VHH binders against 6-phosphogluconate dehydrogenase, NAD(+)-dependent, decarboxylating (gndA). Designs and how they scored, part 6

Target 1, 299 residues: 6-phosphogluconate dehydrogenase, NAD(+)-dependent, decarboxylating (gndA), of Haloferax volcanii (d4gst8)
Amino acid sequence: MQLGVIGLGRMGRIVVDRVLDAGHEVVAFDLSAEAVAAAADAGAEPADSVADLVDRLGDDKRIWLMVPAGDAVDATLDDLDPHLDGDDVVVDGGNSHFEESVRRAEACSAAYLDCGTSGGPAGAELGFSLMVGGPQWAYDELTPVFDAVATGPDGHGHMGDSGSGHYVKMVHNGVEYALMQAYGEGFELLAEGRYDLDLESVAKTWNNGAVIRSWLLELCEEAFREEGSDLGDVDDHVAGGSTGTWTVQEALEQEVPVPLIYQSLAERFGSRADDRFSRRLANRLRYGFGRHEVARKDD
Short names: E, the ipSAE of ESMFold2; O, the ipSAE of OpenDDE; V2, 0.75 times the mean of E and O plus 0.25 times the DockQ between their complexes.

## First folded at step 1 (VHH)

Design n02 (framework vhh_surovatamig_d1; at its last look DockQ between E and O 0.37; V2 from the best seeds 0.00; counts 0 for: pae E 12.4 > 2, grease 25.2 > 24.2)
Fold by ESMFold2, look of step 2:
Structure n02 (fold): chain B 299 residues (1-299), chain A 124 residues (1-124)
Amino acid sequence: as target 1 above (299 residues)
Amino acid sequence: EVQLVESGGGLVQPGGSLRLSCAASGFTFSSYWMSWVRQAPGKGLEWVATIKQDGSEKDYVDSVKGRFTISRDNAKKSLYLQMNSLRAEDTAVYYCAKTKYTYEDSWGYYFDYRGQGTLVTVSS
C-alpha cells in the first residue's frame, strides 16, 4: 500500500523504515530537508510540502502524522484538509490529548484514527505497541500498515471510538510513571540498605521468573550495566509529565482513585527542585514553636 | 497575543554577513526552545537552527553549520541568527519560531507562530 508520512523525527523515521521494510511505498515530508533526504535515501519518495505529499498519493489517501502534540497537529491538518475527503484516512501517531483527538476527528474531512504509540526509539528493532481509536473500517483498512509498525500480531488493537486510542495510551503513561517510581524506590533501598549488592544482578534475577518482571525492569538492568550500581553521573531531575498530568485530571473527572499514579507524578515534579520552599518553612517552624536550631543557607 | 517580529534582512554580496533578530512577546520566552526557519521563493519551509531555552544546546542544518550561529537573550526576549559567509542558496525569507522540542526529539516538524519574516537576498 502507499502511505504518506508527515513528521520524520526519530519516531517518524521508524514508521517510514518499518513500512518500507514490509514492502509498502512511502511518500515522506518534514520541514527538515535533511530528514526528507535521509528518508529518500532509505527508499521513500520525498515531498516538498504537505500539498506536494497529497499530490503524490493516489486515490483514497492514507496519511500517518508523527508530529508534536498541540498546534503542530492542527496546522498540519489545516494544510491537509482541503485535499481530503471521506475515503481518505489520517492516523495521528503522536501524543495528543484524547479530547483534542475527538475534536479533530469531528472536524476532519477524512476518517481520523488516533493512534497511541508506545515503545519509543526501541520500536525500530522491537516494533511499537499501537492503541488505535476511531472508525472500525479505517482501522481494518490500515491493518497492513499497523502490522508493519507494531511488534508482533498482538501489538496493535482497535480500542474503540474516536479518542480511545490516545486515552488508553495516556493511562498507559500514568501506569508507567507509577512503575518507574516503584522500581526507583526499591532499587534505592537496595543501594542504600544494609547489603553491598550488584544491582544489575538483582534486576536480571528479578526479570527471570519473578512476578515483577517487565521490559521496564530490563531497562533497569541495562542502566546498572552501563552506569554501575550507583548510576554514575545520572541526575535526579526528571522531566516531562504532561500525559501523567492528563491521567490524573481524567481520574479526578471520573472520580476514579489513582493514588499511586498521583503520587508518582508529584515525585516527578518534586525532582525539579533542590531547595523546596515547603521544607524551608517546615524547618523554620521548628524554631518558631520549639526554638530548635535552624540551619541557614551559607552556614 | 503571541508575537514574533523578525528584522535584519537585506541585500548582501556572497561571502558577506548579516545578523537577524527576532523580538518575542506574549509568551514566557525563557520556557521555549526557539528556531529559525527559511523559505526560498517557490519552495517549502526549511529548518535552519534551533536553540535550547537556556542557550546551552544548539543545532543546525548541515548546509549552514560553521557559517551561522543562533543565540538568544532571555532578558530581552530576543532570538538572533548571525549569518556569515553567505551564499546565493541562503536567499530566503527567514522566520523565527517557538518550539517545545529539539528537532531530533520533536517527532517531526513543529513551529508555533511565525511573523512576516525578514528577506535575505544574497546576490552579486
Scores: ipSAE 0.000, ipTM 0.273, lowest interface PAE 12.4, mean pLDDT 86
Fold by OpenDDE, look of step 2:
Structure n02 (fold): chain B 299 residues (1-299), chain A 124 residues (1-124)
Amino acid sequence: as target 1 above (299 residues)
Amino acid sequence: EVQLVESGGGLVQPGGSLRLSCAASGFTFSSYWMSWVRQAPGKGLEWVATIKQDGSEKDYVDSVKGRFTISRDNAKKSLYLQMNSLRAEDTAVYYCAKTKYTYEDSWGYYFDYRGQGTLVTVSS
């Protein structure tokens, strides 16, 4: 089949390559002429605009969006929508907020699939895990594409109604935050504890049969291999947090406790401060009740 | 009204250097990522470089890495592009662009405003 791909960044290009490798045709567009040219070199048909892409796809339009979440998605949809009808399918493969996906699905003239994409850069070789929300018929129609982009037939699933794909992806990332925090705490204890340990060796040992084995743990092993057990000059600042924030917000609205996810998010926020006011106050309070010496920044 | 005014373009020989400037007004400059984009004759718009609000993060298209440096002065509401070791393929109209979105996973940027551009011609 033929797929239009809009957005040819890191993830979009992976989609293009996997779909082509599976024997499908791709029409590709991006605001970056360089990205379009690169996709063309890989075997995609280059488009000069969204309108050109739609024209090249013909009557049966199947379009995959991999653009930044937010207004970029809306702008792209605004350009697409006049050319789409109810028999067409649009997939948003980015990290859109699930409520926006519901809104967009309602407004879109085509069938709208919200597709959560997980797997990172390794997806280039292995494929992704795809969580897809929207109409069942549209999901079924694009099964060959999902087979190509995912790790295989078992690497994708229909989650349910519009928004459910991005919803599940959101929660997935919440879990990711918590797991990263758990691994981080464990290894911190190992690093700061009473034994002088080779943390690469520990991670390797765990990766080979332990209960907590995972891709994240494999990445820990890699990190220690490349940076050393003390992580070298790696900073403790952790960026990101949008999907974690969304997860906690949803949990509050549904009155579902997610303390571990929240704590992981809090740790990220805390990592961005030079010092913590709460601990400064705690330090000072010790003087209040016990006349303990107050450590000062100039000490 | 958002205004972006580029300057510093001109004719330069291969291997030469230029420094582009952009003066911004009509919006809170320090609150936005900023970018340079370029358009070569007969080609589409190409992203060149992006810089975070506080300048702590910078990103470049591969073809300019090691040669170009993006910087900003929020107090002056100015964006800069130092271009060294210029090549013929760098010939383009260069635009200062207000960057609305960045996407780390997709390496994508969205621009809602850009200036009139400044022409850079690299020729022997």
Scores: ipSAE 0.018, ipTM 0.299, lowest interface PAE 7.0, mean pLDDT 91
Fold by ESMFold2-Fast, scan of step 1:
Structure n02 (fold): chain B 299 residues (1-299), chain A 124 residues (1-124)
Amino acid sequence: as target 1 above (299 residues)
Amino acid sequence: EVQLVESGGGLVQPGGSLRLSCAASGFTFSSYWMSWVRQAPGKGLEWVATIKQDGSEKDYVDSVKGRFTISRDNAKKSLYLQMNSLRAEDTAVYYCAKTKYTYEDSWGYYFDYRGQGTLVTVSS
């Protein structure tokens, strides 16, 4: 097949490389001329613009977008739409909000696939996990591309109607938040507990036959190997939260309880403050009950 | 208040070397991936190199691999870019960037904040 790829950052370049390695043709464009040149050196056909990319593709255009979520997706679609018809397919491989993906699909002249992509930079070696929403025929036609980009035939799936791919990926990330928090709490108990344990050894043992074995646990083992059981200089600030927030918002709208996902998100927010107003007030209220001294900042 | 102050740019002949420095303040430097990004005249912003919090992982745009080396000193809250075998096409304003990168939400490099930049001109 022939695939157009727009967006040649780290993830977009992995898509290009995997599709080329599988024997398909790629026409590549990015605002960075250097990224385009690098993709061309890898075997892609360079395009000078979105219009040029479209002109290089055949009658039935297949285009993969790998640009940042939000305005960049809409700007790219505005450039593409005049050149598209109902036989064409556009894939949004980014982390767009599922409601934005539904809106874009309704406005797009082509069939629009929302493709939740998981695996991070490890996708270069292992392939990604792809959760795809949109028209069945468009998913079916892109199966050879999805086979190339994903870990294998079982590494991608058609979730359902428009928006369902990004929806399932959003919830996946919510679950990931809770799992990371659970591993963190378990290992913290062991680190603070009554035994002097080698946490790298514990993580290795748990990842070889135990019920909580996972890739995240492999990353825990790596962390303890590289940083030590005390995690050395690793800071407790946890960035991010967009997909976790979206998951909690959706859970509230659907009246589905997700206490563990919510708590993991709240812990991330709490990690960003060394000194929280609510804790200072709580301490002062304890004093106000008449029998506790207020703990005060040293300064 | 996040501040990033770049230095070390200047005029250099093709094949020459420069070392860029970035002094960071207003955030926990050791908790963030850090990047160098550049903007050549008339072109968009181009990512150049990224370094993990502890320096254990480094990534580069293909055109600078083997020529540029990114490094950091968390105790001094400083980021560096050693640039060797400079070419005319390396001419750009170079920015130090506080980098947001997560496998969950980003799976790419998002530049949370950029400094004022330092100009590198490669010309005879």
Scores: ipSAE 0.007, ipTM 0.242, lowest interface PAE 9.5, mean pLDDT 86
ESMFold2 (binder alone), look of step 2: mean pLDDT 83; pTM 0.840

Design n03 (framework vhh_surovatamig_d1; at its last look DockQ between E and O 0.28; V2 from the best seeds 0.00; counts 0 for: pae E 17.4 > 2)
Fold by OpenDDE, look of step 2:
Structure n03 (fold): chain B 299 residues (1-299), chain A 125 residues (1-125)
Amino acid sequence: as target 1 above (299 residues)
Amino acid sequence: EVQLVESGGGLVQPGGSLRLSCAASGFTFSKYYMSWVRQAPGKGLEWVATIKQDGSEKDYVDSVKGRFTISRDNAKKSLYLQMNSLRAEDTAVYYCAKGPKYTEYDESYTLMDVRGQGTLVTVSS
């Protein structure tokens, strides 16, 4: 099979490499000439533009997008759509909002598959977990590609109608936020508690048979190994949050309580402040009702 | 609405200098990496340079290293590209782009992001 891949960043390149390794052909395009050249060196056919990419793919176009969610997806689709028909298939492998995926699927001249992609850089060797929404026939047509990109035949699944792939991925990331927060809180207690502990050792012990064992916990062990039990100079700023925000928004709309996911998101938002106004006010209020000393920044 | 407006392009002789500017609006400029990309005639888009939020880190494509300098003013929501020792091969439309060389969005990475209308730089004798 021949696959067009648009977007050759870290994740897109992994897609290219895995598809090539599986014996398929790839036509690759990215705004970065360097990325295109690197893909070419790996065995992909380089394209100079979206139009060039579709020309090289011929009559039956199968295209995988790995571009940032939002305007970049729409721009790419605008370039693609004049060249596509109902027998073609486009996969959005990015983290698009599921409602946008539904909109795009309706507007697209080709069959549109929204594909949630999870696994991170480790996917280069192991493959990804793929959650795919859209037409069943299009999913079936690209099964060989999904087999190559995922951890295997069991590493991908058809979730349902358009948008369902990105929907499930969104919720997945919400869970991820909560789990990371839970691990973080636990280890914080261990770090700040009454025992002087080797947290790498603790994580290792838990990773080997404990109920809470997971890849995230393995990553905790790695973190403590590389940074130390006190995490060295690692800052407490946590970036990201879009998929978590979307998850909470959807939960509100569906009237499903997700307090742990929400709290994890709130912690990320809080991490971005130098200090918290709410706590400053609380500090000052103690003076108001009890004349308690107000701690000052210069103290 | 996110807007990026490039300026400063023009005709220059080989060995000459230009300074490009980009005015950003519609987002918190200081929270994002910013980049320059360019498109030469008949070629695809090429990444040129990236600068970190606080300006403490800069990265360049090899062909412009030592000649181009990316900078930013967060107070003015502006991005700059000082181009020295210009060559014919630098001829391109230059675009200001939001994000790093590879934009990260929850396990997604690519250069394809929001950019402006571009400004034409022509290096010719």
Scores: ipSAE 0.025, ipTM 0.381, lowest interface PAE 4.7, mean pLDDT 91
Fold by ESMFold2, look of step 2:
Structure n03 (fold): chain B 299 residues (1-299), chain A 125 residues (1-125)
Amino acid sequence: as target 1 above (299 residues)
Amino acid sequence: EVQLVESGGGLVQPGGSLRLSCAASGFTFSKYYMSWVRQAPGKGLEWVATIKQDGSEKDYVDSVKGRFTISRDNAKKSLYLQMNSLRAEDTAVYYCAKGPKYTEYDESYTLMDVRGQGTLVTVSS
């Protein structure tokens, strides 16, 4: 089958490489001529514009977008839409908020599939987990592509109506936050506890038959192997949080309690702040109520 | 209200130089990554450059490395793009964009929260 790919960053290039490796044809475009040239060296047909890309595709166009969420998706769809009709399929493989994906599906002339993509750069070797929302027929048409990009035959699935793919991926990221926090707390207890433990050995043992084994736990084992049980000079600042925020917002809107996800997001936010105002006020209140001496900063 | 106002665009010859400015208001400028993005006629948005809150780290799309320099002045709440050795393919509307306080490293994308109205750069003989 022939697939157009727009967006050739790290993730988009992995899509290109996997689809080519499965024996499909790719027409590739990115605003970076260097990225297009690299994809062409790998076997893709280069395009020099969105219009050129659609001209190189046959009837019933199949196009995969791997561009930054937000304005870039809308700009790309604006460029594509004059060339599309209802027999074409566009896949948004990026990480848009699910409500934006619903809006885009309603506005797009082509069938629109929102594809939550999990696995990060490791997807080059392992393949991705793909969570796809939108029309069933469009999902079925793209199955050969999803087979190529996914980790295995069960590594992709049709989640439901438009927006459901990015919705399920959003919730996956919320769960990931909670799992990371739980592993972190468990290993911290072991590290600060009463025994002098080899945390790589603990993680390895757990990864071999324990009920909490996971790819995240394999990454814990790798981290302890590479950095040592004390994690060396790895900082305690944790970036990110947008998809976890979306998960909590949706949970509040639907009145579905997600206390572990909620708390893990809060811990992530707390990791970024130094000089927490709440702690400074609490310290000052000890003087105001209890007359305790309060440590002062040099300012 | 958050506002970003770009200026400094115009018509230049290939090989020429141009300096873009962006005046920011309505938010604590020094707390955010800032970016330049551009949109050529008939094309989608392209990320051009990003600068860290304190100006200590800068990143560029490969096509402009060595030719463009991003900078910021937090006291003046201003973002700049010095564009040297301009080429015809640099023709675009250039936008200043407010970035995040943090980047999501478990996602491969940079979110751009707000962008201005843009300033047109035309490079032609």
Scores: ipSAE 0.000, ipTM 0.216, lowest interface PAE 17.4, mean pLDDT 86
Fold by ESMFold2-Fast, scan of step 1:
Structure n03 (fold): chain B 299 residues (1-299), chain A 125 residues (1-125)
Amino acid sequence: as target 1 above (299 residues)
Amino acid sequence: EVQLVESGGGLVQPGGSLRLSCAASGFTFSKYYMSWVRQAPGKGLEWVATIKQDGSEKDYVDSVKGRFTISRDNAKKSLYLQMNSLRAEDTAVYYCAKGPKYTEYDESYTLMDVRGQGTLVTVSS
């Protein structure tokens, strides 16, 4: 099989490498000439532009997009769509909002698959988990590629109609937010608590037979090994939040309670401010109630 | 509505310098990574540089490392590209682009939908 790949960052390069390793052909393009050259060194056929990539793919085009959600997807589709027909398939492997994926599928001249991709950089060794929405025939056509990219045949699945792949992945990320927050709180209690503990040892013990064992705990163990039990100079600023926000918005629309997912998102937002109006006012109000000393900014 | 307006391009001799500016409006500038991309005559778009929301992380295409500096002013909603030691190969239309987002930074440096009108840089003697 021949696959076009647009977007050669960390995740897109893993798609290229795994598809090539499975014996398929790849035509690769990215705005980064260095990324294209690196993919070519790995065995991909380099393309100089989206149009050039299309010209190299032949008649029935199969194209995987691994680009940032939002503007980059639409810009790529604007460049691709004049060259596509209904026998072609486009896969959006990024973290697009599921409603945007439905909109794009309706506008696209090709069959459009929304593919939630999970596994991060570990996908290079293990393969990804792929949650795919869109036409059944298009999913069936891409099965050899999905087998190559995923952890195996059970590592990918057809979720349902257009938008369902990104929808399921969105909720997956919401759950991930809550789990990361829960691990963080547990280890923070141990770090600040009454015992002087080796948190690498704790994470290792918890990951060998305990009920909360997981790949996330392997990453915790690695963090404590590399940074120490005090996490060294690791910053407390937690970036991101788009998929968590979307999950909470959808939960509100459907009237489904997701308090843990919401709280984990709220903690991320709070991490981005050294100084919050609400805390300053609370400090001043405490002085009004009980004459507690008012903490004031030094700078 | 989202709008990006580039300026600062022109004709310059090899070894010269130019400072490009981009004025952003219609979105919360401080919440996004911002990038510069360029298109040389007869070629496709090429990513040049990206800067994180708070300016703490910057990345460049290898051919411009040490010569170009990306910066931003969130209060003024402006993005800049200081270009030093310009070469003939830097001749291109330069575009300001919104993105990528932090959680997507490592995934791709590819096309951005929100590109400005561009500013032409010609490096010739």
Scores: ipSAE 0.006, ipTM 0.349, lowest interface PAE 10.3, mean pLDDT 85
ESMFold2 (binder alone), look of step 2: mean pLDDT 83; pTM 0.834

